# Ledger of designs, part 9: miniprotein binders against Enhancer of translation termination 1 (ETT1)

Target 1, 377 residues: Enhancer of translation termination 1 (ETT1), of Yarrowia lipolytica (q6c872)
Amino acid sequence: MAKRPLGLNKANKSKKKKLDSAEKAEKAVAKEISPENDESAEPAPALTLDADEEDDMGQLESLYKNWTSSERDSPRILHGVVHECDSLLQKAKGEGLPARFHEIYAASLLDLAEFADKKKPVKKKKVKSDDVAPETSDMFVDAALERVETGLEQYPEDAGLLFVKSRALKQDIDEKMSAVSKEERKETAKKMISQLNKILEVFKLAQKHASTVTPAQLDVVEELIELSGALESVVKQSDISETTLVACEKFYNEILASEKDENTVKKAHRGVGTCKMIVADSLLDLLDDDDEDNDDTVELAKKNLKAAIEHFQKSETDEDGEFMVTLAETMIQYGNLFETESDDQKKWYGEAVKRLRQAQRLGVGKYDEMILELEDD

## First folded at step 24 (miniprotein)

Design m6 (from k6 with K10R K14R)
Fold by OpenDDE base, look of step 24:
Structure m6 (fold): chain B 377 residues (1-377), chain A 120 residues (1-120)
Amino acid sequence: as target 1 above (377 residues)
Amino acid sequence: SKERIRELMRKLMRLLERIEQLAEKIEELAKEGDPETVRELHMAIHELEWALILLAFALLRLKRHGSPEAIEELEQLIERLEDLIQKLEELLEKGDPETIRELEQEIWELMREILELQRK
């Protein structure tokens, strides 16, 4: 029996109080299911607490650092972090906890949501009353939002809490879009667009109170761009992605103008490059194949793809084979806008082929057919 | 209507060339200029580029389904972009960071109006 994290038990009690008002008193004798000692619970490896700080918060920071520095392949360490958060919350009686406690707890609940089963669209199957609904990812995201809001009531200008709130609001959109029926998907997507603007407002507030932006905080902005494109594809309303792209590219440009951390700068270049690529694709999708007057639009798309490539090259690393594929695809797309067999087309296809061969050597994929096609042109 | 849209797209491409020439001049100023002024000038350039892209998207959408009145409203927004580019050209020689930030707010207002036009 998985020990329910104590934080999720409060959310379930509020929903249960509404259902229990209807049906009467049948005395189903709760048989004491004796806890069978399933002995195979290997003792949680004694996390060698190299906790420099003997205090309750130093121990929590050390546990969370062990999670963040792990391969993050198993929720085992993360369940340890959440259990320590629940212990500290009980010990403190919910009062006098620092902003960082609420941040770690909320972030850890968001990470647990990634390991949880997604909520299935409620087909009107008669859920028999007795099926304890499994803990779904939406329940962890809801608990993370509640935790962050509790922290922000005490610490309204805490950058760490504001960044975690932005992440939690993004994951809440993903959960709502995953749980919605196919028939309601378009109408739900239209409602979620209004939440993208709120996430960006929370993120800008976080940035204003932060001294520096971390690479992990930038992942939330990347995920907002992806989510904007996904919502646009469902709504078929192009003005939506543009508002998000403008705000995200501005944010990346502000980082490039102020930040000196090499990894943060590389991520910001990657982000600007992605925005420029999406602009180019959107321009090309607006072409009319029957219109002789496409030259200016193609030139505008070329300029954006060129800028995307230049930003991507500033973020390129010899070990990131997946990103080499993305850069190669962008170079192919740029090459496709030149005249067939031109020196410019051959140059860009040749640069793409170099990266595809490098990605293939890193084990990211097989591109032999695509390489042959790009070399035979 | 198609000819007017073609002329407006060609006007946007000429405005883009002016923005690119401003970007090159800002890169030259970055060697000797005040770092805060140079930072705000770079931000204003990126915002002008976005305003231009939004106008290009609006123009391409109007080519498919636009009213004559919507094309006339878009033509006025393109003239406002030209005026903002000219203001930034003047600020390159003598602009302070606060005056550049005021121009950035005017560019953001233009971008909002372009996005509102696309929703009609």
Scores: ipSAE 0.773, ipTM 0.929, lowest interface PAE 0.6, mean pLDDT 82
Fold by ESMFold2, fold request of step 25:
Structure m6 (fold): chain B 377 residues (1-377), chain A 120 residues (1-120)
Amino acid sequence: as target 1 above (377 residues)
Amino acid sequence: SKERIRELMRKLMRLLERIEQLAEKIEELAKEGDPETVRELHMAIHELEWALILLAFALLRLKRHGSPEAIEELEQLIERLEDLIQKLEELLEKGDPETIRELEQEIWELMREILELQRK
């Protein structure tokens, strides 16, 4: 077995978990300073509409497109979108609105949650005053779920609504896990496992009714893989991440078999590669140091790492330096499983060095020390 | 028990070799085969590979705390995987998409049982 002293991937995974948690907390603090937190930042009134349905929805679509195309660093456009949605709802007076209306409304509420304060765990039980509490991120997520369910009552097979539902359910897990005390965390995580499984079912149903899947919609799949790992670390049940990984890789393989949009296909290759890499990591973590014969396990891990590299190579671009680092890390892990100073080990370390240099040229990180380590032997 | 688990891991690696041979044959069939049939064959291969991987995880976790009864359960599940591989080998040339989807259902049932065993 190769004995290259490199823990880059495992250190990155640990730092990724800390950075994800710190990034979320930093966003919550920044939103605490925003105008929404003082009620005076409520949206400006939208114009009432009195014309054709297509004109009304056309105005809403245009406003929402302004948001999705923007820098998204202020909730101002979103307040306008939600206000327009409220206006259209009042104009309809209980008449059905199209599925797209509900989709935009729910998606906008989810986007607003990113600008709201996080609900913090209760430290002591206190008698609360009659103060009007500020809107918190979990309230926006709850409102989005209500809107999606209202839309699905009328359009149960609408792919757009189902995709938004999967996103809302995922965000709901984040909100619930952030809001609980340390003592409640394990019990809450256990409940979220059933919701994780529901997200997978909802996403699958969305795919069945969709003619295409966009690269942005695939982001939810990647997030589910990460979330399953996080929940598993709390609950200590290995089947959580495994169940999720099986379902997610199946989804990616269905995309690859249908030969959809080139960018979607490339992202699906990255998805399969990620799944294979996680399998290999898990196998290697299960090695028994007291068992001298691990050859079959290492061989299975090598096959999965090789498959991961092959999929990653099909998804490489000259412009994505962050991904070059991911691929390089996988190549180093694969190289570590070959005999020290073997031709195969040198080959794969060399391939990794090429990607690290390219990533440096694109402004992604500084890898001179690592490159020296890989080439020094 | 560690020697028994090593023997079962070796059996899984031999089954993987059969799955890889099936995958190669499916690539040849794709040149002239019905697209729906080829798609289902590819999905079945992926599902067999996953069932094998899940069994490997279960075996490795059992190595530390395995009982003879738990090892016997995994052995039976490995035999079911072998039977499912043989069924796919028989369907390769003459299977229709519906029959292949029925096999996929059996593979999913196997995976559910493996995952239930790991919860213990």
Scores: ipSAE 0.823, ipTM 0.944, lowest interface PAE 0.6, mean pLDDT 81
Fold by OpenDDE base, fold request of step 25:
Structure m6 (fold): chain B 377 residues (1-377), chain A 120 residues (1-120)
Amino acid sequence: as target 1 above (377 residues)
Amino acid sequence: SKERIRELMRKLMRLLERIEQLAEKIEELAKEGDPETVRELHMAIHELEWALILLAFALLRLKRHGSPEAIEELEQLIERLEDLIQKLEELLEKGDPETIRELEQEIWELMREILELQRK
């Protein structure tokens, strides 16, 4: 009579308690999808799931692809993806699911967080104990983190899971920074620096194990740069943005060295250009107007702006009017570092004006006054 | 102290010229060289450029609030950058991808030290 070791029951109780907490979060998520029977919503076109994909994962991939390929204007398809994830999770009893399942589910929860109500600062209204607290965006982010962590416990080197973890950790910073009072904002931002560093580590690990990088993964890198600048502005610690920029530019450069997908390469060039632009701006902000010897700093800023322009020009498209404005602004900034009325200044202002006129023709902004200023010099 | 910072900034600009000359040589090597070696050399260049930028930021911040001790720490970090550039110049002729990656790791250690100095 081999005594079954008592350890398995504790592990199963811990797994069951995690599953019961996840199932309670998941059952909370599933219950607010009570279809209010408003008869007038035309039935979404029945996704003709080709019924013949006997693979439960193939069906999930198809549903998720339909979401990712949609305008993403409504959570309707996304609720279908999450419902399929819950169905698969129940069928599998939480075991033997592929890494991609956990990725899709976590990503879909993060996308649901964007449609969810933001956590209101807890005014001590006596929420009666029986009022199910409305699902807030932070709850979806927490559920996504738990899901991706569950996936990474099984697949610790899965690039897709690692990228989703990076996105989830970023979104968790946004949630924490949005929910905090003005008085606590600086202290919360200081705590988020450690989380930002963890995101960069996870992202580096994701990249190391990735065979290819998607444009959506590059969007997370851009958002990390923006987040780092936002945290820096609050904390007033320049090492935050610098650490992030170093990591992000390296990531983009590794893509440029390895990737052949034109859209990914264009996005990576934009990313490097943005990093170089931010470096140039930061150098110019460090000028001492009282010091006669700023020439080396201005030259270093010029080199970075030139590199930014060169990267941006490699990613230029005739249809992206917003990017044409960014490129024009960078060209103006570079032109501003030359001598007034110099041939170089006129050249760069002339290149900026071309792009501003093109953006304006695409319906992006009005630059008539700025164009006149740049042409009258 | 301001004069010492200016001298260090001029030193960084000279080091940047050396990095740029290395980048040009790597682009020439890219025509006939081993693609993996060329890739790692390009990565090492970008990392050296970042180390230089971080040192420039540190110097510019020290111009506003710097101690003599912090200037001396930065001077040592700039000397380390010069040594790393020299190592990459030597690896350009004979470096394998593994040895270049070891150098990249040394550059990353330098960048960490520069960033840690800025937190003080």
Scores: ipSAE 0.780, ipTM 0.928, lowest interface PAE 0.6, mean pLDDT 82

